VH-VL binders against RecQ-mediated genome instability protein 1 (rmi1). Designs and how they scored, part 29

Target 1, 235 residues: RecQ-mediated genome instability protein 1 (rmi1), of Schizosaccharomyces pombe (q10160)
Amino acid sequence: MNQTTTLSTELTELGVRVQNRWLQSLLDYLAKKHSTGANTTPQLVMQYLVASDIRESTTSEGAAPYIVSEQHNVRIENTMLLQIVRVREIGISIVNQLEYLNDLEELKKLKGQKVIRLVHDESGDEEQNDDDGLTEAQDAVQKGSELKKMCRLILEDSNGQRFWGLERKPIKGIQLSTKLGTKLLVKNVLVRRGVLMLDPNNTTILGGSIEEWDKDYFPKRLIEELKGELSKTKA
Short names: E, the ipSAE of ESMFold2; O, the ipSAE of ESMFold2 at other seeds; V2, 0.75 times the mean of E and O plus 0.25 times the DockQ between their complexes.

## First folded at step 11 (VH-VL; framework fv_polzastobart)

Design k24 (from k19 with light chain Q55Y; at its last look DockQ between E and O 0.76; V2 from the best seeds 0.70)
Fold by ESMFold2 at other seeds, look of step 11:
Structure k24 (fold): chain C 235 residues (1-235), chain A 123 residues (1-123), chain B 107 residues (1-107)
Amino acid sequence: as target 1 above (235 residues)
Amino acid sequence: QITLKESGPTLVKPTQTLTLTCTFSGFSLSTYGVGVSWIRQPPGKALEWLASIYWDDDKYNNPSLKSRLTVTKDTSKNQVVLTMTNMDPVDTATYYCAREYYGSRGWEAFDIWGQGTLVTVSS
Amino acid sequence: DIQMTQSPSSLSTSVGDRVTITCRASQDISNYLAWYQQKPGKAPKLLIYAASSLYSGVASRFSGSGSGTDFTFTISSLQPEDVATYFCQQYDSYPYTFGQGTKLEIK
C-alpha cells in the first residue's frame, strides 16, 4: 500500500474518512516543511484534520446518511464526523446569558485596571453576598466556571448539511465558550423531530476549531448574536 | 484579533548586531502548522524573505545572508527574535514579521503581517 | 533561488475595468503562489494563496489562476481603493521569493 492508502486506512479505524486530495496536499506540505523527527502518523494527520474544514478534508461516508431535518425517531448507527457551527445555551434565559458575558468582560477590564478598581472600591462596601443567592450568571463568574445547563448546537457534516444537536445530558466541553469548528464524533445517535439527541455516551469531542469562524467570536460576537435573538422574542 | 508587532532599535551602526523581537497575540506557536517569518523591504524595493521558525522548532534562513541570521522563539511569551550580525548600510529596510499557517483551507502563505519597523544602518 | 518576474511593471486603467497582472516563476512551483496588495507605507495584505484561493475576507473581485510557472492575477472590476502595488510570491521552495511588483494606477 502506498502512504496515502495506509494512512487513510488507519484514519478510518479512528472514525475519520479523509479525502485523498486533502491528505495528499497535507503530505506535500509536510514534505516541504520536513521535520527532522518522525514519519507522518495518523495522529499527526489528526492534528491538522481537527483544524480543517471537514467539507474539504473528509468524505461523505462520515456524513449524515439522509436529510436529518426530515427524520423522526430514527437512530443513526454509523459514526459521523461533525463540526460545530454554533453553540447556544437553552436552559438559561438569554438575559442571564448576556449578564454572564457582560460580567466576564467587566471582570477582564477590572483585572487589567486593578489600581483603578481598588480606588473605586475603597470608599464603598464589597458586600455582594445575598441570602437569596447569586444569579446563575453571577455564580458562574464568581466561581470561574462556565455558564451551563443545556446546549443546542448547529452541526455541519462533510456535505455541508447543517442540522440541530441537542444535549440530552450535559457533555463536558460543550458550553458557550466552545470554539467554533470543534470536531465531534457522533455514533449511534437518536434523531427526534430532525434533531440529534446528544449525550456523553454517543459524542466524542476531538477538539480543534476553524480559525476563520472562531476568531474574535467569544464573547463579543456571541453577545451581538444573542441580542439579535432576544429581539425576536414576543414581548 | 490576530496581531504581530515588531520591536527593536531603529538606528544601527555598521558592523553592529541587530536584534528584533516579534510579539504576537491571538495565536500560539504551539499550534500545528504555525510559523513566524521575518521579511524585509528596502526603500522602494521588493520584499526579501529572511528567516522562518515553526511550531516544531524547524528553522530556515535565507542563504543569501550566509550565517548572519539567527531566529529563536519563546512560545510561552508569544515572541520570535531575529538576530542579524554585521549590519551594513545595504541592510536598511523596513523589517516585518508575519505568520504562516496551514489552516482550515490548507497552506496559506503569509496571512497576517506586523506593521513593520524601519531600521536604518548608518554611521 | 526561484526568480519571480511580474508583468507589467505599471498599469493605468479606469474604474470598472478588468485588470490583469502576470507572474512567471523560473521553475515549476506547482500552485504555491500568493498575491499581495501593498499600499504606500503599509505592510502587504494577502489576497490570494495557492494560486487561486481567495483569502478570508478578501473581496470577490480579486481572483488568481495558473499552475507551474505561469500565473495570472485579475481584478474583475477595478475600484478606487484598489490603487496599490501588487506582488506575487512563491512559497514552494526556500528561499521564498517575491516579484518586483506592479504599480496599479487609475487614469
Scores: ipSAE 0.699, ipTM 0.853, lowest interface PAE 1.2, mean pLDDT 88
Fold by ESMFold2, look of step 11:
Structure k24 (fold): chain C 235 residues (1-235), chain A 123 residues (1-123), chain B 107 residues (1-107)
Amino acid sequence: as target 1 above (235 residues)
Amino acid sequence: QITLKESGPTLVKPTQTLTLTCTFSGFSLSTYGVGVSWIRQPPGKALEWLASIYWDDDKYNNPSLKSRLTVTKDTSKNQVVLTMTNMDPVDTATYYCAREYYGSRGWEAFDIWGQGTLVTVSS
Amino acid sequence: DIQMTQSPSSLSTSVGDRVTITCRASQDISNYLAWYQQKPGKAPKLLIYAASSLYSGVASRFSGSGSGTDFTFTISSLQPEDVATYFCQQYDSYPYTFGQGTKLEIK
């Protein structure tokens, strides 16, 4: 078997149906620029694949088998490879999400200036003594944690079909800061009223992003998008 | 946004060593498939590729200038540095740094360029 | 070194006209050819990569074709803002090399 056939078989075993033309182009690049030759591994290919647009890098065998929006109470048993187009938190008010994002942006501005750390005593000084004054947003920023309850996703398959995914249970790695173009493997997923019902048992995060989509997105463009959505929900 | 910017001296005497710094933002040299290259353009002349350095520390120099060029990187500072020895008036040119990336749409040559800096070599 | 030869060196044409620029490589470079636009006092901008792929955000009136040694760049309908110098570049082999450029003018 030649290198492309062997790699394609190994990647298919991982649930990824790579487009042969894309794989050959990657191997040509690697051979010309880096000394990887015949030792190219599926793991190395995956590093480039998760940064790719799956509409170019993968085949329809990993796509949704039908028009998802037209399906009710069915289960897609096969494994799909999908990329995240958008993430929205739907379990927390938009106002509270905007507070969180604005607080994060303000913290980044302060960190971007030279910060002179003032050491006042030798004991631990975790100043978490005013819980009555902290919002959920302020608490998340202070702890350095994600603001998260339940996300709704816009997902895209290799054919360019876009559809909704809803977290039935929290999936670690799905939050407001999740990069656009993040790759997911979704297997044995229930579809209800055209929406994929996602949970940790049917969803594997491969990672990655699409640079054109994700550059300058979090948090600035997300803030602008949420402000626009807030104005549409008011009277 | 993804940006690159060249900095360094604009006037250099013959035989001196030129050191130019490319400072970039919006991407990292830790990313698979990323490289930064130096390209120059003498006034009214064609572009000439000088050197490239990649995320995996691979480096390439133009053979016509091989012994004169050194390219280094500081990934933590988002900087690439070109050093060019024994400058001559024929080296007067605008010097650019540019990104090379194998990304979402494959191998995209030099997709993002700095604004360039004119370096004049004269007594 | 792979020599890149552009034709013509200069071109004067009218708004709305079709513009064609050719680039020939001294040896086979597969499809590893890019086209750049450069306006006076500015850095080059990537228009086309992989011989025929349109770079993100580039107007659809720009196109490229060819493989191997012979390549063509086309502007389907010239606009006033397209006045610039256009360069081909091979990125198949080091050293990367550029064509000498084609200066495009409006008459």
Scores: ipSAE 0.665, ipTM 0.842, lowest interface PAE 1.4, mean pLDDT 88
ESMFold2 (binder alone), look of step 11: mean pLDDT 93; pTM 0.948

Design k25 (from k19 with heavy chain D56Y; at its last look DockQ between E and O 0.78; V2 from the best seeds 0.00; counts 0 for: pae E 2.5 > 2)
Fold by ESMFold2 at other seeds, look of step 11:
Structure k25 (fold): chain C 235 residues (1-235), chain A 123 residues (1-123), chain B 107 residues (1-107)
Amino acid sequence: as target 1 above (235 residues)
Amino acid sequence: QITLKESGPTLVKPTQTLTLTCTFSGFSLSTYGVGVSWIRQPPGKALEWLASIYWYDDKYNNPSLKSRLTVTKDTSKNQVVLTMTNMDPVDTATYYCAREYYGSRGWEAFDIWGQGTLVTVSS
Amino acid sequence: DIQMTQSPSSLSTSVGDRVTITCRASQDISNYLAWYQQKPGKAPKLLIYAASSLQSGVASRFSGSGSGTDFTFTISSLQPEDVATYFCQQYDSYPYTFGQGTKLEIK
């Protein structure tokens, strides 16, 4: 059995249906880049796959079986491989989200302008706030936590179809800072009013990103997008 | 933004050893498919690839320069260092570092270049 | 080592004209061929990789074609900002090698 067929079978067992052309191109590259021609494992291929655009790297077998936006109360039983195009927090006002993101950006500028060596005592004092009249944004910044209540995702399959996913229960790793192009496996998901109903039981985060989408996105370009959305709702 | 910047001496005497540092930001050499290369260009002449180093720790040197080249990386500092021994006036050139990337669009050649640094070899 | 031979070595033409530059490899390099633009005093800029794939942010008037040993770079309608030296480069085999360059000028 040739290497491509063996790897494709193993990757399918991991829930990923690779495009043969893409896999062959990757194997050609790897053969040229390793002085020994080291054996390629499905785990190594996955490292490149999570950084790929699944429209090129995977087949339609992992895509949505129909136009998702036109469906209601339908279950997609098979496993889909999807990539995150956008993350939006819908349980917190845009104004509070902008406050949070601007505070994070100011922290980055402060660190970039100063060369500060922090000396941590073994018994250092903790500064924590909880519900003391702070906005959700202020509370998250002061606690050093992500600003999150409920995310809605724009998801894309291997055919380039984009559709909404709604977080029904918190999924660890889904927040405003989640990298664009992050890969998800979604299995046994209900579609209601054209939206995938996501939760930790039906969603597995594989990780990764698409560099062209994600570079300089969080928080600067997200701030610009949210400002634009806020301005349009006032027009 | 993804950037690379070359630093080091601009004037070197014959027989001395040149050490150049490439400092980059916006990507990591821990990322699969990433490499950093050194390329030089003598005034008015073609570009010449010198050496490459990759995330998987393999490195490659131009055989025309044999053992004169050493390339190393410090992933925690986002730095790649080129050392070139026994410099000669013929080695006068602008030295660039550049990224090689296998990303979402497949294998790109040198997609991002530093600004370059002119190194003059003379007495 | 794979030698990369460009033609012509220099070219002078008018705004709006089609520009064609060729690159020949001394052995088969499949499609592992890139084209760069270099303006005076500047670093090279990648325009095309994999013989024909346009790099992100590069104007659509630039294109490339070919495989194996013979490759062509085209500017469909020359603009004033396109005055530069253009280089091909193979990345099929170490050592990576570059063409000698084509200096493009406007009459």
Scores: ipSAE 0.641, ipTM 0.842, lowest interface PAE 1.6, mean pLDDT 88
Fold by ESMFold2, look of step 11:
Structure k25 (fold): chain C 235 residues (1-235), chain A 123 residues (1-123), chain B 107 residues (1-107)
Amino acid sequence: as target 1 above (235 residues)
Amino acid sequence: QITLKESGPTLVKPTQTLTLTCTFSGFSLSTYGVGVSWIRQPPGKALEWLASIYWYDDKYNNPSLKSRLTVTKDTSKNQVVLTMTNMDPVDTATYYCAREYYGSRGWEAFDIWGQGTLVTVSS
Amino acid sequence: DIQMTQSPSSLSTSVGDRVTITCRASQDISNYLAWYQQKPGKAPKLLIYAASSLQSGVASRFSGSGSGTDFTFTISSLQPEDVATYFCQQYDSYPYTFGQGTKLEIK
C-alpha cells in the first residue's frame, strides 16, 4: 500500500514523470497541512506540479532525448513535459506589440480608477474593416481579445536544456499574456533546424506558472524587454 | 509585487481584545500551498509563532496561548484577521503577518513578511 | 515543543571573514529549517529554507547545511551590509519555533 508508487504510476499515465524525492516531499508537506493527506489524489499532485519548476519535480525520462539545437528533420515520438521560459509574437511587428501593451496598461489604469468597465464575451465576432481601419493592436484592445498571429517560445525541459518552439498553427492559450513557467505536454513533434514545430495536435497546455519568473512580468517587464530588443536591432 | 500589511490599534488596555488585520496583495489564499501566519516579537526578544491559516481552511494556534487566539480569513478581500483576547502588558510586541508558501522549488518557510505593527498593552 | 538553540549569541568580526552560526534542534526536524536576517526596526528576510536551499534573490555568499538536529549557516565573505541579527526557525512541527538570534557586528 505504497502511496508514492501508486501516485507515480497514475501521473505517468497522465504524461508526467515525477521525481520520487519531490513527490515524497510534497506528501510529507500535505500530511502536515491537510487532514486528507493519506488520500492525496493525482489531480491534487498535478496542481502542485504545474506550479513547480520541472527541473526539481520531474525526471529526465520526460526530457528531450538529445541536444535539440543540433537536430534536423527528427521526430520526437515520446511525450515531453516542458515549461515556457518566454513567449514572443513573431507575426506582428514589435512596434505594434508595444502599442497593444501600452494601450492595455492605460485601460488597466482606467479600470483602477473605476471609470469604465469592459466586460467582453461576445462570440461570433466578424472582422469588417478592410480599408481605413484600425491597426491590429487597436482592434484587439477594442474587442478585448489577445493580439495573436504566431508565437515563438523558449522552452525548457527537466534537464534545464532550453530550445526554441515555433507555432506552425495557432495554439489556443499561447499568447503574449501566457504565464511564464506554463507547463506543456509535447508529443510526436517534428524538429526542424533545432526548433520544435508546434501545433494544436502535438501540444497540450497543462497550465501553471513559476511565481518567481511570472510576477510582474506581463505586461510591464515584457514591454521593457521588447523595447530593449527593438533598440538593439535599430542601434 | 507581493505585499502584506498589518493594521489595527497600536495601544490597548489590559483585558481588552486585540484585533489585527493582515491585508495582502499579489497572491490569493485560495492558491494551493499558501498559508498566512501571525508571528510576534516582544522588544529585544525572540520571535514567537502565534497562528496559521491555510488554503484548505485548516488553522493552527500556538497551544501556549490556550484559547486566546482566533484566526479567520476572507479570501475575497485578501485578508486574514487575528483576534487575541485578554491582553496583558507581557503581550506588548511587534506583530507580523507572513506568507508560508509551497513554491516552485518546494516548501519555503515564511518567504514574505509584512512590515509589522507595534502593539503596546498599558493601563 | 521543539527548542532551537543558536550559537553564538553575538559575533564581531571583520569584512571578508567567514562567519559560521549554528542551530541545534531538541529533536529531529529532518531538513525543515529556515534562516532569516533581521535588521534593526525591520521585518525578517528569508535567506535559506529546507536547511540548504537559497531563496531567490539572495546573494550566493550565504549558505546553509545540516539535517536532523544540527544545522549551520555560513557567510563565506562578510560584507558591510550583512550587519544584522540572524536566526533559525524550524517548520517541521507546530508550534513553529525560532532560535534566540545571533547578533552579527563588524569590528
Scores: ipSAE 0.499, ipTM 0.784, lowest interface PAE 2.5, mean pLDDT 88
ESMFold2 (binder alone), look of step 11: mean pLDDT 92; pTM 0.944

Design k26 (from k19 with heavy chain Y101W; at its last look DockQ between E and O 0.85; V2 from the best seeds 0.00; counts 0 for: pae E 2.6 > 2)
Fold by ESMFold2, look of step 11:
Structure k26 (fold): chain C 235 residues (1-235), chain A 123 residues (1-123), chain B 107 residues (1-107)
Amino acid sequence: as target 1 above (235 residues)
Amino acid sequence: QITLKESGPTLVKPTQTLTLTCTFSGFSLSTYGVGVSWIRQPPGKALEWLASIYWDDDKYNNPSLKSRLTVTKDTSKNQVVLTMTNMDPVDTATYYCAREWYGSRGWEAFDIWGQGTLVTVSS
Amino acid sequence: DIQMTQSPSSLSTSVGDRVTITCRASQDISNYLAWYQQKPGKAPKLLIYAASSLQSGVASRFSGSGSGTDFTFTISSLQPEDVATYFCQQYDSYPYTFGQGTKLEIK
């Protein structure tokens, strides 16, 4: 039994349907770079796979079984491997999200100085509180925590189909700072009005990213995208 | 943005030891499939690969220079250091560090380069 | 060591012309060949890896082909900003080796 067949079988047991050509390319690289006496494990392959674009690295057998956006009140029992295209916070106003992100960007400009202050630098609303209660954004910055209530995701499968996922219960590791291209295993998920209803019981975060999607994204390009979305809401 | 930058002396006398540091940002040498390499280019001549060091501590040196080269890394500082002993005027070149990565699109050769530093060896 | 031989060593053509540069390896390197552009005083820039895969952000007028020992780099319609030296490089086996380069000029 050759190495490719053995690894493919083991990866399928983990819920990942690897593309044979992609796996062979990885094995060729590892054989040439590193000792051929070392056994390649499924765990090692997973490290490369979570950094990959699953449209190239996995087969359609791990994709959604139909056009998700056209479904209502159905359950996808099979395990799907998905990658995160976008994360949006929908339980907190865009204005408050922009305040939070601008505050993070200001801390970056101070080159890691640990001065906790609010800067109202021509962007966002006027500060509404005097000293009796901080905004959600101010609290998150002061506490060093993520600004989070409920996220909606744009997800993509191995066929390139994109669809929405809604966080019905908080999933640890899903927030505005989650890397683009993060891999998820989603199993036994309910589809309502074309949206995957995600929770910690049906979603496993494998991690990873896609470098070309994620580089320079958080927080700067996210700020730009949210400003554009706010403008459409006002129009 | 992903960047690499070479630093160290620009003038070295024959027989001295050259130490160059590559400092990078936007990626980690602990990431699977990533390596940092040193490549030099004598004025007007072809590029010559010198050494590579990878995420798993594997190291490779150009056999023609094997005994003269040492490459080390400090992953926590995002640094790779090249040490080259017994410098000679023939070693005058621009020295680059560059990233090699098996990434989202597979095995990419040297996808990101530093600006380079000219090292002159003369008495 | 794998020797990489480029042809031609220099080339002068007009804007809009097709440019072809060849690279020959002294032994089979499969498709583990890259093409770089280098402008005076600058570091090389990766254009093509795996013989034919276009690097992200690189213009579509650049292309590569070949496998084994014979490789071709093409600029379909030369632009003024393409004036540079172009290098091939094998990354199949250590030591990695580069071609001597092709200096591209506009008439």
Scores: ipSAE 0.461, ipTM 0.753, lowest interface PAE 2.6, mean pLDDT 87
Fold by ESMFold2 at other seeds, look of step 11:
Structure k26 (fold): chain C 235 residues (1-235), chain A 123 residues (1-123), chain B 107 residues (1-107)
Amino acid sequence: as target 1 above (235 residues)
Amino acid sequence: QITLKESGPTLVKPTQTLTLTCTFSGFSLSTYGVGVSWIRQPPGKALEWLASIYWDDDKYNNPSLKSRLTVTKDTSKNQVVLTMTNMDPVDTATYYCAREWYGSRGWEAFDIWGQGTLVTVSS
Amino acid sequence: DIQMTQSPSSLSTSVGDRVTITCRASQDISNYLAWYQQKPGKAPKLLIYAASSLQSGVASRFSGSGSGTDFTFTISSLQPEDVATYFCQQYDSYPYTFGQGTKLEIK
């Protein structure tokens, strides 16, 4: 239809190549539920798209142009739409990551309890600890910040090809708590040793998730996955 | 973890108004494509859809119950409330709330259900 | 209202057998047809949506087919845990309506 052609064109200008079948199904759903399918905007479609599985919602024209794992020192100049399958922190030990995640869970447990106030009747003193004793994990929990140094991602394109992305410079919104299935636009990215070299200039976070992947994942299933990865390195 | 739970009275007298609350967690009614529906099942009989309310405040009631039904939501509390007036013994049923959504794989009907609560109308 | 008619109303078969349940809508519902399993005392569980799409986490022995008005639900090899009542449901038009159910038993 003319509506789907107009929407597809507008979405392509935003860097997103939608499957016509997916768009038609969405429009049919909206018409049946809202009786207003004719007023659908590309902004509304984007809201559903970032919650979708791009293997079903987008075309291969937004996918990687070749087998990424087989490439070295090539640049993908076009814009790709990718979804995050996994996030891993590689600049901090797995043990410290597990400590962070466990401490975060204990903090949530304490917030569900009524804490008895403890009084401290010592007068203020000049006492100073030589070694504060805080780990990276304890410091992040205390500050209310994410435990982050450098992430490596498992990314997936519309063809279902999975490949690595390395965060060369911090990208705000990429951390252990990032939802699985988060959508990224990646443009003009260098591939080295089969890995996409990501930074804030070539990566735009659209958001979203794939609920089946993300449900009950952070932090409990992540903890179990990290424990499994740690046991493999002890061989 | 995604859950829904029905709460409210289990015994109601004829002509009284029933108010049931669906409390859910693991998703939000502010998410595009999400709705919560009420469905009931009289003992030994088929399921009957009652009402739906959606993320965009659209709502629909089963016309067989006409104006007896009111469905409202409180997104901040993750709650949907069903009010059903003028209860009759024939309204005795297990009442469920369920999620309806257009999710990552499209329109998935009622993909997650609460445990249900039996409401008996007698005396 | 769209009426949903299931057949058979009850079915007894042996473990390992193929089970087939049909559902007919009183008017065209495209592919907006779901199948649910309900065990005694429990809420329904979605197995199939969009007539033929298997819900995540559902065993591959379950399948669905059809469009328009005629739909079929199949269990390729019946297992003991599949004893339940099965319902079809249309979600094409309000009011959403359910079939009367098929009670599946093992001989």
Scores: ipSAE 0.553, ipTM 0.792, lowest interface PAE 2.2, mean pLDDT 87
ESMFold2 (binder alone), look of step 11: mean pLDDT 92; pTM 0.945

